# VHH binders against Interferon-induced very large GTPase 1 (GVINP1): the designs that were tried, part 14

Target 1, 242 residues: Interferon-induced very large GTPase 1 (GVINP1), of Homo sapiens (Human) (q7z2y8r1479to1720)
Amino acid sequence: DKRLFVLSILGLQSSGKSTVLNALFGLQFTVSAGKCTQGAYMQLLKVEETFTEELGFDFVLAVDTEGLRAPEHSNKSKDRDNELVTFVIGLANLTLINIFGENPSEMQDILQIVVQAFLRMKQVKIFPSCLFVHQNVGEATATDQTMDGRRRLEQKLDEMAAIAAEQEQCLDVTCFSDVIRFDVNTHVYYFAHLWDGNPPMAPPNPRYSHNVQQLKSRILMTATQESRGNIMKISDVKSRVQ
Short names: E, the ipSAE of ESMFold2; O, the ipSAE of OpenDDE; V2, 0.75 times the mean of E and O plus 0.25 times the DockQ between their complexes.

## First folded at step 3 (VHH)

Design q38 (framework vhh_7d4b_2)
Fold by ESMFold2-Fast, scan of step 3:
Structure q38 (fold): chain B 242 residues (1-242), chain A 122 residues (1-122)
Amino acid sequence: as target 1 above (242 residues)
Amino acid sequence: QVQLVESGGGVVQPGRSLRLSCAASGFTFSDYAMGWYRQAPGKQRELVASIYRSGGSTNYADSVKGRFTISRDNSKNTMYLQMNSLKPEDTAVYYCATDVTGTYWSGTYDYWGQGTQVTVSS
């Protein structure tokens, strides 16, 4: 039986998340054919033999989801998204939450679904880690310093955690950090445009490349820490998915 | 499996037009930005044109601005490059690429197409 690290990717847009994962880990992994189960796309990635002892796992299971939506006129679509997100978060050792920050309503919808799912997982004593990735694809201004953005995200997460806790009658939960290990200063990554200036003819944005490297390092650190303390086996995942 | 297949290249005289097509499969085409690159012998690969996922925003290299038009049809999973007023300097292998802006982590462009040759000669 081999050791497995499960990485889930959530966002309002679907597919290509495995491409993102391969970009981060392509030098360390070989890719298997994907499978689709309950709106979640799963792909098994083999860790290069030279890295397995250092990382503490033999395979990564990458899980991405169909596009998440919150339509104004359909309760069934909301139920579908809630079930899918709860399944994906419950399966994962680490969940990447991809946010496009231009539409506040869409951001609130994804954060609400995610916070409620993590609170439900806490109730059954499952504590996956999460990282937030915030992308701004509409502007060419790139900065690593987004203190206002981090504060607003933390406030919204805390607000949604309090609301969810009241609905679930969890008096011990007052903020998002009560639900899951979370530090807004180290668990949130901001990605601006790839180019610094007038894309595509401007030089590549050095801050974009730096942010990719920092996120990759955090993912690997989290994976290594989780694998040493609470590693999953391939047979464990098959049992949970069936 | 992500696959990009270019077509429409050929040999033309200066001042003529060609339309290149890129047929995409294996991913949700409408979620990704797309671009056209070209590489002439002994030269570095350069970005010629890019188009955002919705088709509403486009960008062009100065050397082709006003002559080339990039477009996409998300219902057909196809991207196009309309090349007008072709010059000998446009002679190159043309490649289509995906994730040219803000949608991937590595900061490096991925090319899955084999390329299509465009030769402009008198």
Scores: ipSAE 0.000, ipTM 0.115, lowest interface PAE 15.9, mean pLDDT 67

Design q39 (framework vhh_7z1x_3)
Fold by ESMFold2-Fast, scan of step 3:
Structure q39 (fold): chain B 242 residues (1-242), chain A 122 residues (1-122)
Amino acid sequence: as target 1 above (242 residues)
Amino acid sequence: QVQLVETGGGLVQPGGSLRLSCTASGFTFDDYAMNWVRQAPGKGLEWLSGISWNSGRISYADSVKGRFTISRDNAKNTLYLQMNSLQPDDTAVYFCAKDIGSTWEGLPFDYWGQGTQVTVSS
């Protein structure tokens, strides 16, 4: 009888996923936490009763990966990452994709894996929402990314989608927005550097808190919209997690 | 680099008392708020208490209010949790956690200790 919203968090190792998870949900609402056999860390969070009617769900299941690695020459490492990504995206109502800094190689690796997973899910009529979170970007760099960075990310996503679609012979896909509903201006968040100087000796950056509140508001809005057509019961999760 | 090390856990009988310590290194302890969090068997993570950089702001969860006391010694880079009137429901792994800010604001915790086990049983 209880309704559940599933939020998954993807990112490469050292991408600050745990920091984002703690910032969004805190510890006050956690009723259960643990690690599943696939290597994902799962936290069950209780929605305050006064908001359950407004949001349309009673609990949030937050699923955090151990972190993905850049593709190795080892097939076993790549298969494990693909299985983990497929699992967490398939389980989720909303997927957060964490990018750390501006390392182009690491960004391309995560985008390739994610786009391929979303394209595979499109073929079986699953259309989860996603949000991109870019962490530990300098304050000036984060400001500059409001225009040029978003366009560059959109270009890379469109390129990856076209390549994946060609490989899978999906004639109706030419850009990333053909795979899932996506708007680079509203579905990408750039977090200013956590500290004004070199952590941990520097004072905290006040703009980081503002960005967290904006992301939290977007997640809640997306969750509310998704709950109207795609909410799960706790019993449904038992069958999916097994 | 940054380390938080909890000590003082152990087995205590119901109604007993225990004091936990958390020794911090690798950052300027005086600049940050500190927190105590626990994870009980069969429950999720539960925030217990937070203390600002200068001890000027202190908060407690309702479950421990009146029984637990948080304090800090900035000269020793150490955080404390004095636990009184312990009950079986207090059995948990206790963690100290560094706040991102100088006051407890409910912001993300960026560093955690390894935890110390507290068992309340006869």
Scores: ipSAE 0.000, ipTM 0.096, lowest interface PAE 18.9, mean pLDDT 68

Design q4 (from e2, 21 letters changed; framework vhh_8emy_2)
Fold by ESMFold2-Fast, scan of step 3:
Structure q4 (fold): chain B 242 residues (1-242), chain A 122 residues (1-122)
Amino acid sequence: as target 1 above (242 residues)
Amino acid sequence: QVQLQESGGGLVQPGSSLRLSCAASGFTFSDYAMHWVRQAPGKGPEWVSSISRSGGSTNYATSVKGRFSISRDNPSKTLYLQMNSLRPEDSAVYYCARDVYSSGEWLPFDYRGQGTQVTVSS
C-alpha cells in the first residue's frame, strides 16, 4: 500500500490556489479527480519519484473548495462556507490558507471566514494544523517577508479573532493564538514570484525555490507528526470519503 | 475550443534522437505551463517533463533526465520535446498536456488529441 497525505486548500474564488499546488508539487500527474456533494473538488496526485523521499509520501489527495465567497457579496451563504470549511479541515492532515494579493479588504474577507471557522472548531475541541500562503500581486518588497510585514499580518489576525470572539461570545479569546497554535514567523510563507512571475527580461527569482523548499519541509514535518506510527494508506481513504 | 495536436513521432533505432512538437490553439498559450505525458502499451500514463509559462523553468522525470529537453515558442504557440539517446522503454504514445491555470481555480491535467506514437526498436 502507498503512503497518502491529505492537503486541503482554502481561499477566495479566483485566489490562485492552482498556482500554489503547482509550485509545491511541481508537475504531478493526476490519477483521478472529482467533485463531492459538499462542493469540494478532490484530486489524487502521484508524487514524482524525486520528491517522494523529500516529502515522505507517495500520493497527495488535494481538496479544494468551489471558492469561498467574500462577506460583502449580496448572494453569499455564510452557513454554506462554514460547512465547506469544516468538511475540508476535517479531512486534512494540513490545511493551507491561500491569501491572494496585498489588498487589505480582500485579506480581511478570507481571514474573517477562516478565523470564525477555527473559533467554532475550538469550541468542539478540534485543533487543525494550518499554514498561511501569501501570494502578492506585483513585485514583492523586502518588508513582505520581514518582521514588519509579518507583524501587520499578526495584527490583522488578532483583530479578526477579537471580532469573531465577540460575535460568538467567547470571552477567553483576545488574539489569534488563542484560537489556534500560531506563530507568524514560522507559519506564513510568501510567494513573491512563481515560475513565470518574473519580468520579461529578468531571470527567474531564486528566492522562489527557497520558499518552496521551506514549505515542503514544513509539510513533511506535519505529515510525520500526524502519522505517529499510524501511516495512512490509500485503502484507508474509502472509509473517510464514502 | 481548446486543442492540442502532437506530431513528430516515428520508428527509430535505440540510441537515436527524435523531436516532438505540439501545436496549441483555442486558448492563450503563454498563460499556461505545459507538460509531456506518455503511455506505453499495458501501462498507466507517466509524466515525462514540464515547462513554465515563460520557458524559464523546466523539470523532468528521473527516467528521462539528462536525455530529454523540453522547450516552447510562445509566439508560434508550440511546445517541443527533444529526445536523445532513446531506449526501447521510451516507446509510448506521447501527449502534450495543458497544466492547471496559474491564475485560476484548481483543475486537472487536460490532454487533447490522439498523441504521437514513438517506437524505439531495432
Scores: ipSAE 0.000, ipTM 0.128, lowest interface PAE 16.0, mean pLDDT 65

Design q40 (framework vhh_8emy_2)
Fold by ESMFold2-Fast, scan of step 3:
Structure q40 (fold): chain B 242 residues (1-242), chain A 122 residues (1-122)
Amino acid sequence: as target 1 above (242 residues)
Amino acid sequence: QVQLQESGGGLVQPGSSLRLSCAASGFTFSTYDMHWVRQAPGKGPEWVSSISRSGGDTNYATSVKGRFSISRDNPSKTLYLQMNSLRPEDSAVYYCARVGTTIWPEGYFDLRGQGTQVTVSS
């Protein structure tokens, strides 16, 4: 039985999450057609055999989801999205939370969904890791204002955790770090614009390549740590996916 | 030129300590997570330790946990590995490494130094 590292990505519809996966692994993702399990699209990537002992796993399972719609006043839509998010986070060793641009309301929407899912997972003793990827931000926020951005993200996560805990009657939860192990200084990545100008006339932005490299290092650190205890076997994933 | 240069290896007795250094040049050191990897004669490479770009998060292989400590000094562009309670099985060439931009099917690291030899023998 082979060792498997499961990496998932979540984001709102049209948030550019496929761009991140393509940059990390050279994958081409589509959500329009083809087979999926519960709204999750899975691709198995083989690790070169010479590196399997070094990394501690044989395969990476990359899990993309259909874009989540911004929350509205519909209970049926909310239930479906919550089910999908809980399933995907529960399957993964590491989940990437993709945030696009600098729209505050869009950020709040995705954070609320994610925090509620992690709180539910905590109640059943499942503690997946997560990383936040903030894409298509201005140069100042990506370099000069990252400290302020991290502080605001942490405050929003803490607010969402307190609200979710009250709704779920979890009296021991007051902030996001009570839900999962999280360090805002090491678990948040800011990505510059992909192009240095407006496509198709613009050259690729070399800063984006550096951002991708930093995220890759973090993913491999997490995967290597997990391989020493909690890495999945391929048979485990088959039983969960059916 | 983009380079990594290790130093600090040597021949020591079991139970001794060594501190390895790695000097980075030609790239923005403070924006990369860094790793230590070792390779003993006749064996494949073994990942030893990693440190985040800020130094706030560190990880260790089970075989060295509690004995080795990784740190970095971003202003001087230097990575360190403090090795305590050395054992004969720690004998290897130690490499400082940076992760590449393509992982599959490419190798785990796109940049590593020449290495520094550590020999633990009585």
Scores: ipSAE 0.012, ipTM 0.266, lowest interface PAE 8.9, mean pLDDT 71

Design q5 (from e2, 21 letters changed; framework vhh_7z1x_3)
Fold by ESMFold2-Fast, scan of step 3:
Structure q5 (fold): chain B 242 residues (1-242), chain A 122 residues (1-122)
Amino acid sequence: as target 1 above (242 residues)
Amino acid sequence: QVQLVETGGGLVQPGGSLRLSCTASGFTFSDYAMNWVRQAPGKGLEWLSGISRSGGSTSYADSVKGRFTISRDNAKNTLYLQMNSLQPDDTAVYFCARDVYSSGEWLPFDYWGQGTQVTVSS
């Protein structure tokens, strides 16, 4: 039985997360790919033999959501998204939440669903970790925008945690850090110039491959640190996916 | 104080080889992944290669795969880049950079060396 690291990627339909997933891992190392019954797209990637001892896992299962909706006043679409997000987070060792240059209020409904899912996982003693990946297009002033962005994201996550806690009647939860281990200074990654124009219409530029390799190395190194004892076996995933 | 000092740059002819070294001090070198990045005249930063804490895992940009080899000696607190089959397009300032061990940033690295100039011409 081989060791499996499950990496889930969440984002709005227009966030370019599928482009990021394909660019990070490509198809050349994919052992299998397909959609599960819950609507998530899954890719099983084999880690090269020389890296398996150091990383502590043999395979990466990359899980990408399909068809997450923009915020709407619709109970039906919100319930579907809630189920999909809960499934994807619950399966993962690490969840990447992908955002593109927009202010956090535009992602309010998705952040609420994500926080609620993490709160549910905490109640059944499942402790996945998460990283926020912010795709920025600016260079010289990006540091100032990044600091402001981190503060706004933390405020939004804390707000969503309070709302979710009230709905789930969790008296001990007042901020996002009460839901999962999270520090906005250490769990948010900002990358500039991953592609030209507005995703999903813009193709990656020739320089994009270098930014992708940097992001991939960051994710794999962070995954090694965060996985500490929480690595699943392939058989464990089958029991959860069935 | 965290310090990274690159050496080994210089003038080399096309098809030649150079070995760059980066000496680290002020931190536990073996606790950090390390990277090589370059900047050619008038161009942006280009990531070239990364190496894990133990040296067991390496990765390379497509532009240098098969020509460059990253390695490290944790006992000597030194990072290396062996550059073979050098071409005029490899002319750049080469930097070593320490990976962030618990966080990401706008830049994926927290400390950089001063850089060493590599010039490939006849």
Scores: ipSAE 0.000, ipTM 0.124, lowest interface PAE 18.2, mean pLDDT 67

Design q6 (from e2, 18 letters changed; framework vhh_brivekimig_d4)
Fold by ESMFold2-Fast, scan of step 3:
Structure q6 (fold): chain B 242 residues (1-242), chain A 122 residues (1-122)
Amino acid sequence: as target 1 above (242 residues)
Amino acid sequence: EVQLVESGGGVVQPGGSLRLSCAASGFTFSDYAMSWVRQAPGKGPEWVSSISRSGGSTLYADSVKGRFTISRDNSKNTLYLQMNSLRPEDTALYYCARDVYSSGEWLPFDYSSQGTLVTVSS
């Protein structure tokens, strides 16, 4: 039975998500791809053999939500998104939350859904790992990874956590760090533009190199730690996904 | 603008062999891992095999492992699939595909709409 690391990517745009994933795993080969019943797109990637012993897994299952529904002021839309988000977070060893800084409304919607999902999972004692990937408009703003920007994100996460806690009746939650272990200075990565041109034909943008390496290192560290307790076998996936 | 043109299909008896070719144009062939995907009548697409950019690494579906060999010639922008010990269940349209995890599509492969037909008859 082969070992599997499940990486989920949540966000409103699929192109940004796939670009980051491709850059992190390089020359991985797609062994299988398709859409599951819950609406997530799944891609099975084989880890290069030289890294399997170091990482503790043989395959990566990349789970993409195809982009969540645009804000429609609809309770039905949010309920569907909550179910999908809860599914993909619950399936994953690590979840990447891909957000856009320019549209506060879209950012707030995805953060609310994610925080509610984490809070519900905390109640049943499931503590998934997550990292935030902040995709900026491509105007050099991502090189300005100011403490101010990180503080604003933390404030929004704390606000969403307080609202979710009230709705879910969790009296022991007052801020986002009560929901999951989170440090805004180390769990948030800012990207302006990964490629000069259309991936995968374009060369890497030098402005991304440092943050891509740091994110890749964090993902590998998380994967290595999770392989000792939470890593799935291929047979386990067959019983959980279709 | 990306073009993938498959050839080499035909009718063979069980146990026979065929070699498929795929001529690629409109992109830098050596920058992409390539795959073969097949679609049997009344079934969805099934991944068959993949090869790395340099040709140094290959992967195969369990159903074809030991019987099929994928290869490429980057100087000719051509992908190959050598099929040996063919079985009736290998009957399908075969498509070559560029591995591209940059699409929001159901399948991350860019592949030809035409394909090449392989029929294994007893």
Scores: ipSAE 0.000, ipTM 0.168, lowest interface PAE 14.5, mean pLDDT 67

Design q7 (from e2, 19 letters changed; framework vhh_sonelokimab_d1)
Fold by ESMFold2-Fast, scan of step 3:
Structure q7 (fold): chain B 242 residues (1-242), chain A 122 residues (1-122)
Amino acid sequence: as target 1 above (242 residues)
Amino acid sequence: DVQLVESGGGLVQPGGSLRLSCAASGFTFSDYAVGWFRQAPGKEREFIGAISRSGGSTYYAVSEKGRFTISRDNSKNTLYLQMNSLRPEDTAVYYCARDVYSSGEWLPFDYWGQGTLVTVSS
C-alpha cells in the first residue's frame, strides 16, 4: 500500500482553479482521473521516485470540485455545495482556496461556505490545513496593497466565523483562528495575472510561468510539514470515496 | 536600469559540478530576496531556490535538496548557485530573478536575467 497526499482545490465556478491545477501538475503527470459519487473530480499523480522519500508520499491525489454556487441562490444548491465542500476539505491533507480577482462579494460567498465547512470539521475534531490563493492580482500592485488585501481577508474570515458560530450555537468561536490554525501572513499567496484568453500559438506570459513554479514549490514544502504523520494510504481513499 | 546577468553556464559531464553567478545592477541588491529558476526544452520553468535579502534564510525546491546550494555576496551584488552531482536532466537555461516582496513573499518576481545555458552530456 502506497502513501498518498491529498490536495483539494476549492473555488467558485470558474476556469481559474482548473488552470492552477494544470499548471501545478500538468496532464502528463496524471495516472488516473475520474468523478467520484460526491461530484468531485479526482486526478491521481505519481511522484517521481527520487522525491518520494523527501516528500514522504508516493502519489498526490488532486481533488477539484465542480464550480460552487452563490449561497443565496437556492436551499438545495447551497446544501449540495456545503456537502461537497465538507467532503473535499475532510478528505484533504491540504486545501487550496482559490479567490478570483478582487470582488468582495464573490470573496464573501466562497469564504462563507469554507468557514462553515471548517467549523463543521472542528465539531468532529478534524483540523485540516489550508492555503488561500488570490489570483488575477496585477503584477505591478504595490506590496502595501497586498498587505491591505491580507488584512481585509482576515477581517472577512473573522466576520464569517462569528456568523457561522452564531448559526451553529458555538459560543467558543469568535474569530477564524478559533476554527482552524491560520496566519494571514503565511497562509495567503498572491498570484500574478493568469493567461487571459491566450490563443494556443501565443507564448505563455513569462511571469505567470515563474509565479506558478514558486507557488508549486511553496505548496509542496508546506504540504510536507502539514502532512507530518497524517498521511493516507491508497486503500483508505477507496473506503472514503466509494 | 535594473539588470541581472547570469554567467558560468557550459558543457559538463554527468556527475560533475558547476557554479553559476548572477551579477545585479541598477538597484540596491541587499534590499531584495533573489532566486534561481531553470527551463529545459519542452518543460515549464522550474523554481530551484531563493535566498533572503540578508542571506540568513534559503529555500529550495524539494527535488534539488542536497545537490544545489544558493548563496549571495551583498558586497559584490552577486547571487550564486552551486550545482553538484549534475545529471543529463539538469540540462536547461538557468535564470536569476529579483523578488519584489522583501517581506519574504515568493510572488511575484519582477526582474529576470537573460539566462545561461547548462548542458550535462557525455
Scores: ipSAE 0.000, ipTM 0.111, lowest interface PAE 17.0, mean pLDDT 67

Design q8 (framework vhh_7d4b_2)
Fold by ESMFold2-Fast, scan of step 3:
Structure q8 (fold): chain B 242 residues (1-242), chain A 121 residues (1-121)
Amino acid sequence: as target 1 above (242 residues)
Amino acid sequence: QVQLVESGGGVVQPGRSLRLSCAASGSIFSDYAMGWYRQAPGKQRELVASISGSGGSTNYADSVKGRFTISRDNSKNTMYLQMNSLKPEDTAVYYCARDLYSGEWLPFDYWGQGTQVTVSS
């Protein structure tokens, strides 16, 4: 039975999740891919043998969810999304929360879904590892916009946490860091546009490539640390998804 | 060390068929998903079709659905693209690739050298 690191990605419909997964794992070897359970797509990625001892696992199971719907869309889709999010977070060693673009209402929608999910997890004493990936941000103003973006994201997360806590009558929660261990300076990654012009003549955006490398390094560090004390086997995952 | 070699390209009239082959070496062929990409002059490289390691799952670009069929023979370490009802807009260099997911994928993967397909009257 082989050792497995489970990486999940959550996001709204059409949020560019596939681009991030391709960029992170384009150099890994996919041995299996398919849809399982409602709304989840799984890819089993084989780690090269030269790296398996260093990393502490043999495979990465990448779990991509069908795009989550806005919270105000319908009761049926809201229940489905809650079940899907609970399943995905519970399965994963690390969850990526993908935010695309700078539409305030879409950003609020995804943050509301994930904050509510994490608050529910806190109530059952599950403390997931998560990272935020904010795609499609401006390049020329990246440094200034990233600072303002982090501040705005933190403010919105704190607002959503306070509202969710009031609705669930959780008196010990006043900000997002009360829900899970979170630092907006180290748990948020901003991605510029993928391309600098039209491929194949235009090279990939150097900032995007750098952002991918930074995120990949963080994911591998998390995976290595977790594998030392808490590793999963492929047979364990198969029993949970079938 | 992975090596991919494409073959089967050529010049054909509209409405005709071609079959492309991709022979792989250097690794366990059945361990990996594979696919065909194409690139026309002045256009972005696009994923045409993909197939899982077992061959049980396939995906196609909307522009080729119903006309192209991807398949593989793991005993021969070979992947195929059967192209029927070819159109002038199918003219491109076709590349065999391993470890692929979507047309938005970053370059610098395991690619073959490419084979030219030209559809003209």
Scores: ipSAE 0.000, ipTM 0.123, lowest interface PAE 15.1, mean pLDDT 67

## First folded at step 5 (VHH; framework vhh_8emy_2)

Design r1 (from p14 with N59Y T62D F104S; at its last look DockQ between E and O 0.01; V2 from the best seeds 0.00; counts 0 for: pae E 16.2 > 2, grease 25.1 > 24.2, placed apart)
Fold by ESMFold2, look of step 5:
Formats: structure tokens, C-alpha cells, sequence
Structure r1 (fold): chain B 242 residues (1-242), chain A 122 residues (1-122)
């Protein structure tokens, strides 16, 4: 009788999931002890009763991976990251994909793994949502919210989707929006600062506050939309992690 | 009541170093990211540096990167800013500030002190 929203947080480094959720939603949660299962750290957060009717769910399961990549390693390390990413994306209603800095190599590597994981989910008829969160980017990127950076990311995602579709023999996929519900203008967020368990604040940067508000609103909107059609009961999550 | 008290400012010559301190009380210091912000006469506030609640991640404005170092000591509830190679344009009132997501939606810190004056002049 209890409704669960599953939120996965992926990235090259991880920081406290409860801190990210508190940073986005304030004191709307009571945090339960975490559990590490299959290389993913999971934490159950209870929504405060005054907000459950508005939000449409009673609990949030935050799923965080251990760091996805250390210094470059053999294909064996990539296989483990691929399996873990596929597992946590397949479990989640919404996945936040943290992209750190402006390093093109790290950005491409994580995007490749994520695109392949979502394509595999499409093949088994699982359709999770995602949001991209770029942290520690240049101030111009974080403040301008221009189409130029978004267009380049969209092109890269589309390229990777086409390559993955060819490799997976999925002829009905030509761009990333064919893989998942995605709009580069509403599903991509940029921050100049790196969160260390708590989002930084830089007075007087009004665009930072606006970007945080937009991200929070999108997460809540996604959770509300999923609660109307796709929210799982807690017993269903148990079977999916077994 | 929540209090943030900056100290360590003063009048120094160009090229000198200063270390600013910010003593915190009345709130759970280790739960907050901390910031240094400065304001010169006739200018708006300028963000200088930030540090995460654990002290593991630091951020700097381009104008101070390589010269300033932010740190914190959670047991003593104290925030620091080590300022090296000071320049006349670093002259300002320096404020420490704390923020949470609840107040981060506005882009302003939840709490800040009254500031400490730093003056770099020959």
C-alpha cells in the first residue's frame, strides 16, 4: 500500500545520497540506514506525511554506485561498470547522471556506458527516465544556459545512440530520443560548483539558485508523473533486486 | 542564536599573507557548506571560495585561484581562508557564510557574519 519512487545517482565519483536529496528537497525525508547490494549503495528515505499526497509516493529509494571508474583499467573493469550501471538504471524510475567537469574523455566514457545501458533497457521493454547533471563546469556554461552546449551534448548522445544501435542490431533507433524520453533543453542541468555532500552556495549568483530550482522542479515533476502510472510497491523492488 | 564571527583581517602590504578565521556557533557547523564572500566599496558582493561540509572539496574564484586556500576544522567549528600574495584589489570586507539547499534556492546564504576588513596598501 506504500508507493516507492526509485532514484539512481550515477557518476565517476559519488557523494552522500541523503545529502543530495536533502539539498534538493530540504527536510522532507527521514533517512533510513543504507544497504550495499551488488556494488550499489541503497538508502531508503521516508517522505514526511505532510508531503505524501502532493508528491504521490511514500518512500524514495536512493541508489548510488561505488565510483564507476578508477584510473584506466582492463576490459574487465569496464565490464563490471557496464553491469552495475545496467542494474541501477533498470531498477530506477529516474536516474541522475553526474558528469564531472569539462574533461571530454571522462564525459565520453560515462555517456557511452549510460547510452548502452538505456538501449539494453529498451530491448527488454523497461523505460526509465534520466536527467543529466553537469558539475564543475565553466562559469559561462553554468550561467548562459545557451543552446550551444546543449546542442553539442545532444549531438554526442545521438552519435552514441546510433553506434550502440548498430552494435545491438536495433534498427528502430537513430537518435538518443529513440532510446528514452529525452529533451536536451529540459533534462540537462549545469552547475559551476562540485557538490561535496552539500550543494555549494555562491552569493550573489542568481543563476545558480535558478538552476537548482529547475532541477528540483524537474525531479518532482518526473516523480509525480511516474507515481500516476509506474510507481512500484516496495515488494516489487525486493523481487527486482534479487 | 546563530553566530558567525570573522577575524584575522588587517592592513598589510602587497605580497603579504593573512589568514582569516570564522568562528561558528548556534548551529550544526558540520552540516553546512561554507563560503567566503568579499565586498569592496562601491561594488557588489563577490564570491571568493567555498568548501564542502566534510572539507573534501574546495572551490575558488578565478581571481584568487592559486593564491588563496580555504579550509575548515569541524571539531572547533572554524572556517579558514589562507590568503597569500595579497594584491590591492583583494581589499574588501570578507564575510564567511553558511548555506543549505533550503536557502540555496535563492542563491543567498542562510547565515553570514558581519565581516572582517582586509586592506592591502603600500
Amino acid sequence: as target 1 above (242 residues)
Amino acid sequence: QVQLQESGGGLVQPGSSLRLSCAASGFKFSYYGMHWVRQAPGKGPEWVSSIGKSGGTTYYADSVKGRFSISRDNPSKTLYLQMNSLRPEDSAVYYCAAGTLYDSWSGYPDYRGQGTQVTVSS
Scores: ipSAE 0.000, ipTM 0.139, lowest interface PAE 16.2, mean pLDDT 67
Fold by OpenDDE, look of step 5:
Structure r1 (fold): chain B 242 residues (1-242), chain A 122 residues (1-122)
Amino acid sequence: as target 1 above (242 residues)
Amino acid sequence: QVQLQESGGGLVQPGSSLRLSCAASGFKFSYYGMHWVRQAPGKGPEWVSSIGKSGGTTYYADSVKGRFSISRDNPSKTLYLQMNSLRPEDSAVYYCAAGTLYDSWSGYPDYRGQGTQVTVSS
């Protein structure tokens, strides 16, 4: 029975989720403008034997997901998204929440669903981790605007936590960090543009690569920590999905 | 250096009371929520109680609700747990922890002490 670390990613349709996963692990998830992943796509990655002892797991299961708030599902989008998010978060040791741009309304909806899902996990004593990836951050905004951005995100998450807590009658939740391990300073990663300039002739942005490496390091750290306490086995995945 | 030092544990009879203390040093005590967690032999860590930064908000596990009372004194950087009506099932090593509720629940607080043994036996 092999040890498994499950990494999932959530985000709006066409937010660059698959691109992030591909960049992180050299995966081949479908990246297409206008064409989104349907449902959930999973790839099993074998950890090299030399690293299994250090990392504490044998495989990484990477889960790419359908974009949230997909126009194709406009009438049932909320319920479907809720189900998907809950499933994905429940399955994963770590979920990447991918945010592209600053559309306040869309972001709020996603955050609400995400927070609700984590609260549900808490209620059943499942403690997954979460990292936020905020893409399309301009160079000029990288320092000061990021601080403001972090503050705003934290505030919004706390608001959503309060709402969720009320809905679920959870009196022991006052902020998002009570629901899940979260520090806005360490659990939010800002990504530069993938390209340095305008495609198709633009070269890859080296900052993007750097951002990916930083995120990857954090993911591996998280994975290692998880392996020390609650390592999932392949056999456990079946039970968790049921 | 961050230090959390628990005290007040011991062997007591069922129905008795104990008061645990946790002396904190090396960090900004008033900036952290504080928690008690316990671990019995052969069992995983169990969250017991939490108190907000200002001391105005308290939380309890269902198993200890009505029997235990958490409090803190920020000026002295001390956390307390008053345990009344103790039961054999309360027997565990009790740890003082600083951090979020989640961290305490997951067993990975920002800071945690070495623990104090509480044994309830007739």
Scores: ipSAE 0.000, ipTM 0.271, lowest interface PAE 11.3, mean pLDDT 84
ESMFold2 (binder alone), look of step 5: mean pLDDT 83; pTM 0.844

